VHH binders against A disintegrin and metalloproteinase with thrombospondin motifs 9 (ADAMTS9). Designs and how they scored, part 16

Target 1, 201 residues: A disintegrin and metalloproteinase with thrombospondin motifs 9 (ADAMTS9), of Homo sapiens (Human) (q9p2n4r1735to1935)
Amino acid sequence: LPQNCKEVKRLKGASEDGEYFLMIRGKLLKIFCAGMHSDHPKEYVTLVHGDSENFSEVYGHRLHNPTECPYNGSRRDDCQCRKDYTAAGFSSFQKIRIDLTSMQIITTDLQFARTSEGHPVPFATAGDCYSAAKCPQGRFSINLYGTGLSLTESARWISQGNYAVSDIKKSPDGTRVVGKCGGYCGKCTPSSGTGLEVRVL
Below, E stands for the ipSAE of ESMFold2; O stands for the ipSAE of OpenDDE; V2 stands for 0.75 times the mean of E and O plus 0.25 times the DockQ between their complexes.

## First folded at step 7 (VHH; framework vhh_6fv0_2)

Design m5 (from k01 with L100Y; at its last look DockQ between E and O 0.35; V2 from the best seeds 0.00; counts 0 for: pae E 6.0 > 2)
Fold by OpenDDE, look of step 7:
Structure m5 (fold): chain B 201 residues (1-201), chain A 121 residues (1-121)
Amino acid sequence: as target 1 above (201 residues)
Amino acid sequence: QVQLQESGGGLVQPGGSLRLSCAASGFTFSSYYMYWVRQAPEKGLEWVSTISSGGDDTYYKDSVKGRFTVSRDNAKNTLYLQMNSLKPEDAAQYYCAKDYEWYSGEPFDYRGQGTQVTVSS
């Protein structure tokens, strides 16, 4: 059984992009092979829950008073804020790229991402410039349920930027992660050291 | 390199006036909202005022409304804070601050070294 999309080409003579079953870490997983006409096809994982639960957001509102956290930290459209943060964006994901050698999600690959607002935002990334008072509003969501993959315990996020804070929650099985990140301005992103490593369930 | 340099602070009596300036360089000044913040001893950073990129919109802390006026000269890359009717409670280190763009910048504190405002009793 093929272990990557390149082997799919070699073993099956396949040249069409699509879903293929690959043997990954001893289990059959459905992997989307893109670029099958090329010598360097890429592996993607189709997210069962798609856009609704796989997204990354840089929140676009900034408080007039960046030293406070009003409304108990809750997001409000009627906030005393400006709504023109140029770095803001919202990206949702149908598929995510995976490096099957390192078993890491390539968060910066946006081939199968939709940016509905503003700038494209990498997978598993969130941020804002809302407040310097530990009041994060940027959000990201990961749902790997049904893919056969989960994030490992080693998966970590780092906070970057001024007054950056993050609140990240991961399900016990590692299939679900939600994060709230921000600062003035700040973001959270997977650690470059640990990356976004996944395991086969 | 983003640089902010505050000036204009000093010692004044209650009811006195000061005009703070902030010289900006290393970025397109006219594209950014600018802020005045202050920090008194043993107190946290306190927001004072915000001005929009074009200067059309200004916002103030309630306690300084009617007394402080923020303005900017985009041609001179300078931010100003006119402080009238100063009170002892206004005594603090005053800073000008710039928005930070995390996607293109380093996590630096885009705030100057500040200028000291002292209001004698």
Scores: ipSAE 0.141, ipTM 0.571, lowest interface PAE 2.6, mean pLDDT 91
Fold by ESMFold2, look of step 7:
Structure m5 (fold): chain B 201 residues (1-201), chain A 121 residues (1-121)
Amino acid sequence: as target 1 above (201 residues)
Amino acid sequence: QVQLQESGGGLVQPGGSLRLSCAASGFTFSSYYMYWVRQAPEKGLEWVSTISSGGDDTYYKDSVKGRFTVSRDNAKNTLYLQMNSLKPEDAAQYYCAKDYEWYSGEPFDYRGQGTQVTVSS
């Protein structure tokens, strides 16, 4: 079986975007091939649990008093806030791009993301500019279950920005990660910046 | 380059009034939210009031609501705080502070040198 989308094109004679079975690290993996009419097709993984469980958020509210963490850290629409953080956005993901040579998710490829509010937000990224009092409001969610992939133990996040705080929880099998991230202003992003290492199950 | 110059502080009796001013230069004053903050000796900065860039929206710490009024004159690049019914608890160094929407370092980093308000016991 082909080992990448370019081989699908060459060996199978296929020229249409779609799902194909590839041999990746000696195992069968279903990969969406995009750009098959070109010389440089790209590999994507379709997220079985879809955009309801795979999303990234930079929260748009900023406290008028950034030195507090009101409501015991709970999010409230009626907060004493400005909804004016220009970097804010919400993106959800149907598919994610993978570099099959490095086995990295390319978090900045948004081809199969939908941005429903504000700016596009890369996969596995969250942040805000809400509070300097360790009160993160931005959220991300990853669910790789059913894709044949899991995150490796080396997958980790870095907090960036002033008063940046992250609370990131990974499942033992590496298929589920949730994060709550923020600062004044702060975000969390995978430590590699644009990728997360995965392995084939 | 950002400069903020507070003035108008002084000694006042409980129940008295003061009006603070903040002269701003080195930035487009009318484009930014502005803040009043205060600091008592050996204490951290305490948020007092916020005003929107156009001056239409004002916000206050609960303990000063109804006693303090923030305003601005964008033509003169000046921020004001009218303080009425002053209490001993209001005694502090008062600062005006400039908003920065992306990254600021410390809360209220862009602030002036302050002006002292003293309320006699």
Scores: ipSAE 0.066, ipTM 0.550, lowest interface PAE 6.0, mean pLDDT 89
ESMFold2 (binder alone), look of step 7: mean pLDDT 80; pTM 0.811

Design m6 (at its last look DockQ between E and O 0.33; V2 from the best seeds 0.00; counts 0 for: pae E 12.2 > 2)
Fold by ESMFold2, look of step 7:
Structure m6 (fold): chain B 201 residues (1-201), chain A 122 residues (1-122)
Amino acid sequence: as target 1 above (201 residues)
Amino acid sequence: QVQLQESGGGLVQPGGSLRLSCAASGFTFSSYYMYWVRQAPEKGLEWVSTISSGGDDTYYKDSVKGRFTVSRDNAKNTLYLQMNSLKPEDAAQYYCAKDLETWYSGEPFDYRGQGTQVTVSS
């Protein structure tokens, strides 16, 4: 009946990283405990749909003429673009860190992320430097289905930067969110006021 | 220390010409795309032109196409803007930039010169 990974270590005598069942808000949740050899183990949720449906992108192409939104905002390999935005990156996630006291996803913990291009990008974050004509190309995707968690209705995103724009779509059950975000240059991140709060289903 | 120094501005008549220069130091100039931007009083920064690191590709704001020519001399670490057929709406403080993100976002560690003033009057 442990409620965090430190209690798993104390109550069960476990010293190995791995999946454990914890009692959270009166329900069992499967939590990956990392750093069990230390005094400060961390709690992660393993994403059932994995990195194909859980990713964050800062798009690396910039239009040579930023006053346009070509192809009705569709991404094209043959665009008139520079391939030199140094903040660009793509990260995908097998697990995400959760603060079980606040029920917040810790979007900046990338221990179980894979960065396949460029710089690491925090969970639930997207951006670009593509166009000043509100033509966002950066994408993020969240799929929590099967984890026992959903986002609360309070989860909000903020767009930041010059000409920043976002188009964020949430499923009614709170398990799926997709976003398109960008600017010249712009990013979207979860609001610091709401964070990325989840609840146990 | 990245340093950019603009020069060559001045007062011209409508239809006149100016050639702006931007002396660059503190980075490998030949490896970077370079930009001209401008700011008129009480307006935000506007992109004017872009030139690729080798100088082969150039791009312009529509209102200046055919009148302005961007070029660079990588041996001298210098960026140029030849401005012909100047109009009153071209009057602004002109800046060269190493990266447009920092100009639009206002992020820390943005390096810019003092700019050079272009004034177009009769």
Scores: ipSAE 0.006, ipTM 0.174, lowest interface PAE 12.2, mean pLDDT 85
Fold by OpenDDE, look of step 7:
Structure m6 (fold): chain B 201 residues (1-201), chain A 122 residues (1-122)
Amino acid sequence: as target 1 above (201 residues)
Amino acid sequence: QVQLQESGGGLVQPGGSLRLSCAASGFTFSSYYMYWVRQAPEKGLEWVSTISSGGDDTYYKDSVKGRFTVSRDNAKNTLYLQMNSLKPEDAAQYYCAKDLETWYSGEPFDYRGQGTQVTVSS
């Protein structure tokens, strides 16, 4: 059984992009092979829950008083804020790229991402410039349920920027992660050291 | 280089008035939100007021609402703060501050002048 999309080409003579079953770490997983016409196809994982639960956001509102955290930190459209943060954006994901050698998600690959607002935001990334008072409003969501993959315990996020804070919650099985990140201005991204490592369930 | 120069501070009695000015240069003044902040002795920087780039929207700290008025003259690259009915609690070094750039690394209100001293005493 093929272990990557390149092997799919070799073994099956396949040249079309599509879903293929690959043997990954001893289990059959459905992997989307992109660029099968090329010598360097890439592996992607189709997210069962798609855009609704797989997205990354840089929040676009900034408080008039950046030293406060109003509304007990809750997001409100009627906040005492301006709505013109130029770095803001919202990206949702149908598929995510995976490096099957390192078993890491390539968060910066946006081939199958849709940016519905503002600037593209990498997978598993969030941020804002809302407040310097530990009041994160940027959000990201990961749902790997149904893919056969989960994030490892080593998967970690780092906070970057001024007064950057993050509140990240991961499900016990590692298939679900939600995060709030922000600062003035700040963001959270997967650690470069550990990356966004996944395991086969 | 961003330059901000505050002026207009002084000593006033409670209930008195002052008008602060801030001369801006080194950036497109009319493109930026501007802030007034203040720092009293042994206290941190405190937000006082925000004004939009065009001057149409103004925002105030609750304790100064109705007493302070922020305005700007974009043609003169000048920011103003009219302070009426001054209270002893208003005594502080007042700074004008430029809005931060995208992904600015630093403290809030880092782009500020040397400040002007406001003292309120009977």
Scores: ipSAE 0.350, ipTM 0.744, lowest interface PAE 1.1, mean pLDDT 93
ESMFold2 (binder alone), look of step 7: mean pLDDT 80; pTM 0.813

## First folded at step 8 (VHH; framework vhh_6fv0_2)

Design n1 (from m4 with T50N S52D D56S D57S; at its last look DockQ between E and O 0.75; V2 from the best seeds 0.00; counts 0 for: pae E 5.7 > 2)
Fold by OpenDDE, look of step 8:
Structure n1 (fold): chain B 201 residues (1-201), chain A 121 residues (1-121)
Amino acid sequence: as target 1 above (201 residues)
Amino acid sequence: QVQLQESGGGLVQPGGSLRLSCAASGFTFSSYYMYWVRQAPEKGLEWVSNIDSGGSSTYYKDSVKGRFTVSRDNAKNTLYLQMNSLKPEDAAQYYCAKDLEWYSGEPWDYRGQGTQVTVSS
């Protein structure tokens, strides 16, 4: 059985992009092979839950008073806030790129991402410039359930920026992660810089 | 180099008025939100008011709404704060501050030396 999309080409003579079953770490997984007409096809994992639970957001509203955290930190889009944070954006994901050699999600690959607002935001990334008072509003969500993959215990996030804070929750099985990140201005990104390490379930 | 110079402070009785000015230089004044902040004795800096770059939108701390008016003259690189119906709790050192850019420091790092406002009978 093929172990990557390039092997799919070699073994099956396949040239079309699509879902293929690959043997990954001893298990058969469904992988989307993109660029099969090229010499360098890429592997993607189709997310079962799609856009609703796989998204990254840099929140665009900014408090006029950066020293407060109103509403006990709850988001209020109807706030009288500044809306000039140019880094703001919202991206949702149908597929995510995986490096099968390193077993890492390539969070910066946005080929199958949809940016519905503002600037594209990498996978598993969130931020804002909402407040300096530990009041994060940016969100990200990861749901790998049904893919056969989960985040490893080594998967971590780092906070970057001024007054950056993050609240990240991971499910025990590593298939679900939600995070709130922000600052004035701040964000959270995977600590590895190269991606998020995953394992086969 | 960003320079901000506040003026117009003084001693007034409760109910009195003051008009603060802030002369700005060393940056494109018309491109930035500007802030008024204040610091009372034994208290930290607190937000009072801010105004957008063009002067079309103004925002105020609740306790000063209806009494204070922020404005700006971009041609003169000057920020103003008209303070009416002053209360004892308004007494503080008042600073004008330039809007902060990402990774440029802490909020209101770019501010002047301030001007003292005292409200007393």
Scores: ipSAE 0.742, ipTM 0.913, lowest interface PAE 0.6, mean pLDDT 94
Fold by ESMFold2, look of step 8:
Structure n1 (fold): chain B 201 residues (1-201), chain A 121 residues (1-121)
Amino acid sequence: as target 1 above (201 residues)
Amino acid sequence: QVQLQESGGGLVQPGGSLRLSCAASGFTFSSYYMYWVRQAPEKGLEWVSNIDSGGSSTYYKDSVKGRFTVSRDNAKNTLYLQMNSLKPEDAAQYYCAKDLEWYSGEPWDYRGQGTQVTVSS
């Protein structure tokens, strides 16, 4: 059984982009192969729960009074805010790229992401420039349920920036992660930079 | 180098008025939001008011709305705060502040000596 998309091409004679079953770490996984008409096809995981549960955000509002955390930390569209954080963006994901040699998600590959506003935001990343009072508004969400993969314990986040704060919650089985991240200005990203380690369930 | 010089403070009776001024230099004044903040003894800095770069939008802490008016003169690089109906709780050292540049450590760039507002009797 093929272990990457290049082998699918060679062993099965396939030339179309699409979903194929690969043998990964001794288990059968469904992998989307892109660029199959080229010498360097890429491996992606289709996210069963799609865009609604897999997204990354840099929040664009900044409080006029950055020393407060109004509304008990809740987000409101009618806040006393400037709507001028130029780094703001929202990206959602139907598929994510995986490096099958290292078993890491490549968070900066946006081939199958949609950026609905602002700048593209890498997978597993969130931030804002909302408040200096530990009031994070930027959100990310990861849902790997149904993919056959989960995040390992080595999948860690770091917070960077002025007054940076993060609140990241992982499910026990590593298939669900949600984060709220921000500062004045601040963000959270995977600790290894552009990768998150996964394992086959 | 950014310089901010506050003036216009003093001692007034409750209900009185003062007009604060802030002379700015060392940056393109008309490109930045400007702020008034204040500090009472044994308390942290408190946001009072801010104004956008062109002077068209003004914002106020709830407790000073209707009593204080922020304005600016971009030709003179000067920020103003007209304070009417002053109350004892308004007594503080008042600072003007430039909008933060990215990656600064403080919420505001306040570097002047401030001007004292005292309300008594």
Scores: ipSAE 0.102, ipTM 0.584, lowest interface PAE 5.7, mean pLDDT 88
ESMFold2 (binder alone), look of step 8: mean pLDDT 81; pTM 0.820

Design n2 (from m4 with D56S D57Y; at its last look DockQ between E and O 0.09; V2 from the best seeds 0.00; counts 0 for: pae E 8.1 > 2, grease 24.6 > 24.2, placed apart)
Fold by ESMFold2, look of step 8:
Order: structure tokens, then sequence, then C-alpha cells
Structure n2 (fold): chain B 201 residues (1-201), chain A 121 residues (1-121)
């Protein structure tokens, strides 16, 4: 069986975008091949739990009093705040791109994402400009369950920005990661040193 | 060079009124949200009020709602705080602050000497 989408095209004569079974690290995985009409098809993983459990957010509200963390950190639309953070956005994902050579998720490929508010936000990224008091409101969610893949323990996030804070929780099997990230202004992204590496389960 | 100069403080009895002014220069005043903050002895800096750049939206700390009114005159580059029904708890040095151009670790950009509000018990 082919080991990437280019081999599907070459070995099987396929020219249509779609789901194919590939042999990856000794296991059979279902991979969406895009761009099969070209010389450089791309590999995507279709997310079984879809948009509702796979999203990235930069929260758009900023507190008038940034020295506080009101409502014990709970988000409220009636806060004393302004909706004026220009970097704000929300993206949700049906599929994510994977580099099968490095086994890394390409977080900036938004081909199969939907941005429902503001600017596009890369996969596994969150942030805000809400509070200087360690009160992160931006959220991201990753759910790889059912894809045959999990994140490795080496995957790390870096917080960037003024008063930046992150609270990232990873399930023991590496299929679920949730994060709360923010600052004044701050964000979290996967570390460039580790990337967002996956392994076959 | 951003300059902010507060005035209008003084000594009043409980229930009295004062109107604070903040004269602004060195920046495009009408482009920025403006704030009133205050500091009492032995206390940290406390947010009081915010007004949008055009003046259409105003926000207040809960303890001053209904008693204080923030306003601005963008033609005169001046921010105001009308304080009515003053209480001893309102006694403090009051500062006006400009919204940050750059988020740099200070929560507000306050630069003036402030103006003292004293409420007799």
Amino acid sequence: as target 1 above (201 residues)
Amino acid sequence: QVQLQESGGGLVQPGGSLRLSCAASGFTFSSYYMYWVRQAPEKGLEWVSTISSGGSYTYYKDSVKGRFTVSRDNAKNTLYLQMNSLKPEDAAQYYCAKDLEWYSGEPWDYRGQGTQVTVSS
C-alpha cells in the first residue's frame, strides 16, 4: 500500500482528491489526499470529532481594568471590557495537514478550516489581550481520537507576549489537548523546537 | 511627548461634588480611550472610569456608578470626571490615563501629578 499521496497517484493511477489508506510507520491509516491533479499532493487527517472539538481562538475582548481576573476567570459577555482586539479570531478544523516525513502537524495550513470570526487562527494556537492578571480567555482544543494518531510527549507550547500565561492539559494517550492562553497581550503556540509531532497508535 | 495635567481636586464634605479636568497634549487625543484611576494612601492604583475615543461609551467601577460621570471634549483635548455624592471612600489622588500605544507592562499610561480629592469625615 502507498506511503504518501504521491505514491497513491503514481502506484494506483489515482487522480481524484479523497480518502485513501496509506501504510504509515507499519500501520494502515486513512489519509485525505488533496491536490491529486497536481505533482504535489498534500496529506490531511480527517478529524473524527470535527469542528466542535478542534478549534483555535484569539479572544477579542480586553478588560477596562486589566489588573483583575473577574468572575474567577469565567468568561462573561457582560464584562467591563472592550471588543477591540484586532488580532482576534476563531477557526475550527475538519481536517489538519500532516507532514508524513517528519510526522508533524502543519498548523498554519488552513485549507480545511473555517474561520467564523475575525482573523484565521492556526491549529493548536490561542491567545488574548484580556488581562495582565494571569486570566487567560483564549482557548484551543485538539481531539485526535479515532484518527489513529496521537501527539507525542515531546510536543510543547511556548507562551509569548506581555504577561503571557498558558494552561495546557494533555490526556495520557495524547489524543486530547486543551489550552487556555492569553496575556496583555499574549498567546501560546507549539514550540518551533519540538513542533507538533504525532505518532501512530 | 505625552503630557497629562489633572486639576479640580480639593476638600469637600460628604455628599459634595467636584469636577476634575485633565488637559492632554502630545498625542491625538480623539484617537484614544481615556481612563480615570486613583490611589489612596496605603492602597494600590485603582481603576475608576473609562471613556471611548469618541465619547459614546462610558464604563465605571461599580462603587461609583450613578455618582460619577466621565466625559470628554475632543475639540479642547480635555477629559472630565464629574463626581457627585462624594463619600470618604472616594478620597484619593486622581490621575487621568491614556490607553497604551504599546502593551509594555503598565496597565495604564498615567503621567500627570494627579489631583487630590479629600472628603471630610
Scores: ipSAE 0.023, ipTM 0.445, lowest interface PAE 8.1, mean pLDDT 88
Fold by OpenDDE, look of step 8:
Structure n2 (fold): chain B 201 residues (1-201), chain A 121 residues (1-121)
Amino acid sequence: as target 1 above (201 residues)
Amino acid sequence: QVQLQESGGGLVQPGGSLRLSCAASGFTFSSYYMYWVRQAPEKGLEWVSTISSGGSYTYYKDSVKGRFTVSRDNAKNTLYLQMNSLKPEDAAQYYCAKDLEWYSGEPWDYRGQGTQVTVSS
């Protein structure tokens, strides 16, 4: 069985983009092969839960008073806030790129991401410029359930920016991660910068 | 091009006062929130104060409340920071910064060269 999309081309004579079964770390996984007409096809994992539970957000509202955390930190889109944070954005993901050699999700690949608002936001990334009072509003969500993959224990996030704070929760099996990140201005990104290490379940 | 030039820093004794100024050009000054930030040795940039475009709203870091006053003269494209009752922990390079227009690795990228404030007996 092929171990990557390039091998799919070689072994199967395939040239069309689509879902293929690959042998990855001893298990058969369904992988979407993109760019099969090229010499450098890329591997993607189709997310079962799609956009609803796989998204990244840089929140766009900013408090007038950056020293406050109103509503006990709960998001209120009807807040009396500045709505001029142009760096804001919302991206959802149907597929994510995986490097099968390093077994890392390439978070910056947005080929199968949809940016519904503002600027594109990488996978597993969130941020805001909401407040300096530990009041993060940016969100990200990861759901790998059904893909056959999970995040490893080494998968971590770093906070960047001023007054940056993060609240990140990972499921015991590593298939689900949700995070709130922000600052004045701040964000959270995977510690590796461009990737998240995954394992085959 | 956005230009910000801070001035007014210096050496003062604890309890002393300084008034910082920031001359702005290259953008519509009156349309932007402005910030004062500072960076002490071996520390990152920290927010000090914010003033709204029209100057009607001002906000301060807790540690400087009651001691620092931010103001602006939009006719002169100038931002001010009156610093009273200065403490040793206030010693830092002070920068004026323009409100953000993009997402970068660090906030307040639009800032001047700074002015040094030293507080020592």
Scores: ipSAE 0.139, ipTM 0.577, lowest interface PAE 2.5, mean pLDDT 91
ESMFold2 (binder alone), look of step 8: mean pLDDT 81; pTM 0.827

Design n3 (from m4 with W102Y; at its last look DockQ between E and O 0.74; V2 from the best seeds 0.00; counts 0 for: pae E 5.9 > 2)
Fold by OpenDDE, look of step 8:
Structure n3 (fold): chain B 201 residues (1-201), chain A 121 residues (1-121)
Amino acid sequence: as target 1 above (201 residues)
Amino acid sequence: QVQLQESGGGLVQPGGSLRLSCAASGFTFSSYYMYWVRQAPEKGLEWVSTISSGGDDTYYKDSVKGRFTVSRDNAKNTLYLQMNSLKPEDAAQYYCAKDLEYYSGEPWDYRGQGTQVTVSS
């Protein structure tokens, strides 16, 4: 059984992009093979829950008074705020790229991402320039349920930037992660050391 | 080099008025939001007012709304703060501050030496 999309080409004579069953760490997983006409096809995981629960956001509003956290930290898009944070954006994900050798999600691959606002935002990433008062507004959501994969316990996020703060919650089974990240200006991204490692369930 | 110089402070009685000025140089003044902040004795810096680069949008701390008016003259590279109906709690060192570039330090890092406002009967 093929273990990657290149092997699918070799063993099955396949040349079309699409979903294939690959043997990954002893289990059959459905993997989307892209670039099957090339010598370097890429592996993607189709997210069952799609855009609604798989997105990354850099929040674009920021307070005129960056020393406060109004509304007890709750987002208010109708706030009298500045809306000129140039790094702001919102990306949702239908598929995510996976390196089957390292078993890591490649968060910067946006081939099957849709950026509905502003600039593209990598997977599992969030940020803002909302406040310097521990008031994160940027959000990200990961839902791997139904894919056969889950994040490992080693998956970690780092906070970067001025007054950067993050609140990240992971489900016990590792299939669900939600995070709020921000600062003045700040963001959270998967740790470069641990990456966004996944395991087969 | 960014330079900001505040002036116009002084001693006034409660209910009095002052007009602060801030002379700016070393940057394209008309391209930046500007701020007024103040620091009372034994307190930290607090936000007072913000004005957009073109001067069309102004924002105020709740406690100074209706009493303070921020304005700017971009041709003269000058920021102003008209303070009316002054209260004892308005007494502080007042600073003008340049908008901070992203990832470039703490809020209002670029500010002048300040001008002292004292309100006393």
Scores: ipSAE 0.828, ipTM 0.943, lowest interface PAE 0.6, mean pLDDT 95
Fold by ESMFold2, look of step 10:
Order: sequence, then C-alpha cells, then structure tokens
Structure n3 (fold): chain B 201 residues (1-201), chain A 121 residues (1-121)
Amino acid sequence: as target 1 above (201 residues)
Amino acid sequence: QVQLQESGGGLVQPGGSLRLSCAASGFTFSSYYMYWVRQAPEKGLEWVSTISSGGDDTYYKDSVKGRFTVSRDNAKNTLYLQMNSLKPEDAAQYYCAKDLEYYSGEPWDYRGQGTQVTVSS
C-alpha cells in the first residue's frame, strides 16, 4: 500500500482527488489526496464529525467595561459590548492537512475550511479582545474521533497578548481538545516547539 | 500626543447636579469611543459610561442609569457628563479616557488628571 499521495499517483496510476488507504507507520489510514493532477499532491484527513465539532474562533465582542468578567464568564449576545473587533473571525473544518513525514497537523492550510464570518482563523486557534479580567470568550474545538488519529501528549498551546489567558482541555485519548482563549487582546495557538503532532491509532 | 483635561467637579449636596467637561487634543477625537471612569480613595478605577465616536450610542453602569448622561461635541473636541440626583457613593475623582488604539496597555491608560466630585450631607 502507498505511503503518501505521491505514491498513490505513481504506483496505482490514480489521478483523481479522493480518499485512499495509505500505510502509515505500519497501520492503515484513510487519507484524502488533493492536487493529484499536479506534481505536489497534499495529504488531508477527513474529519468524521465535521465542521460542527472542528472550528476556530476569534470572538468579535468587546466589553465596554474591560475590568469585569460578567455572567460568571458565560457568553451573552446582549452584553454591554462593542461589536467591532476587526480581527474577529470564525472558520470551520471538514478536513485538515497532515505532514506525513513529521506527523504534524498543518494548522494554516485552510483549503477544506469554511470561513463563515470575518477573517480566516487557523485550526486550533482562538482569541478575543473582550476583557482584561481573564474572561476568555474565543473558542476552538478539535474532534479527531473516527479518523484513526489522535494528538500525542506533547501538544501544547501558547497564548500571546495583553492579559492573555487560555483554558485548554484535552481528552485522555487525544481525540478531543477544546479551548477558551482571549485577552485585552489575546490569542492561543499551538506551540511552535511542540506543534500538533498526531499518531496513528 | 494625547491630552485630556477634565473640569466641572466640585462640592454638591445629595440630590444635586454637576456637569463635567473633558477637553481633548492631540488625537482625532471624533474617531474614538470615549469613557468616563471614576476612583474613590483606595479603590480601583470604576467604569461609569461609554459613548461611541459619533455620539449616537451611550452606555452606563447600572447604578448611574437614569441619573447620568454622557454626550460629546465633536466640533469642540469635548466630552461631557451630566450628573443628576447625586448620591454620596458617587463621590470620586472622575476621569475621561480615550479608547486604546491597539489594546496594548492598561485599561484607561489614556486619561486626564481628573476632577473631584464631593457629595456632602
């Protein structure tokens, strides 16, 4: 069995984008091969739970009083807020790109993402400009269940910005991660030192 | 450079009124949201009111709603706070504050020296 999309093209004579079974680290994995009509096809993992459970958000509301964390930190559309954070955006993902050499998710590849609001937001990224009182409203969600992959325990997030704060929750099996991130203004992204490494289950 | 100068404070009886003014210079006043904040002795800064850059949207801390009115005159680069039905708990140093351009400082870093409001029975 082929070990990457280029081998699918070369060994199987396939020239169509689509799902193929690859031998990755000695195990069978379903990979979507894109760009098969070119010299540089790319490998993607189709997210079984789709865009409802795989998204990234920079939240667009900003409190008039940034020294408070109202509603016990709960999000309210009727907050005393300005709705004008220009960096805001929401992206959801049907597939994510994987580098099969490093076994890393390429969070900035948005080919199979939909940006339904504002600016594109990379996979596993969230932020806001809501409050200086450690009251994060931006959210991201990762659900790899059913893909044959899980995140390794090395995955870490970093936050940047004034009053930046993050609350990242990872499942024990590495298939689910949810994050709340924000500041005045603040974002969280995967650490460049650890990246988002995955393993084949 | 940003310059904010508050005035109009003073001593007033409970139930009385004051009108605060804030003269702004060194920035394009009409492009920014403006704030009134206040500080009682040994307390932190407390948000009082917000006004949009054009003056059409106003927001108030719940305890001052119906008593305080924020306004602005963009032709005069001046922000106002009309305070009616003053209570002892309104006594504080009042500051006007400019919205942050890049949100890279403390809340209300760009404020004036303030004007004192004292409410005595």
Scores: ipSAE 0.187, ipTM 0.639, lowest interface PAE 4.9, mean pLDDT 90
ESMFold2, look of step 8: ipSAE 0.053; ipTM 0.491
ESMFold2 (binder alone), look of step 8: mean pLDDT 81; pTM 0.820
ESMFold2 (binder alone), look of step 10: mean pLDDT 81; pTM 0.817
OpenDDE, look of step 10: ipSAE 0.807; ipTM 0.933
ESMFold2, look of step 11: ipSAE 0.078; ipTM 0.570
ESMFold2 (binder alone), look of step 11: mean pLDDT 81; pTM 0.819
OpenDDE, look of step 11: ipSAE 0.650; ipTM 0.887

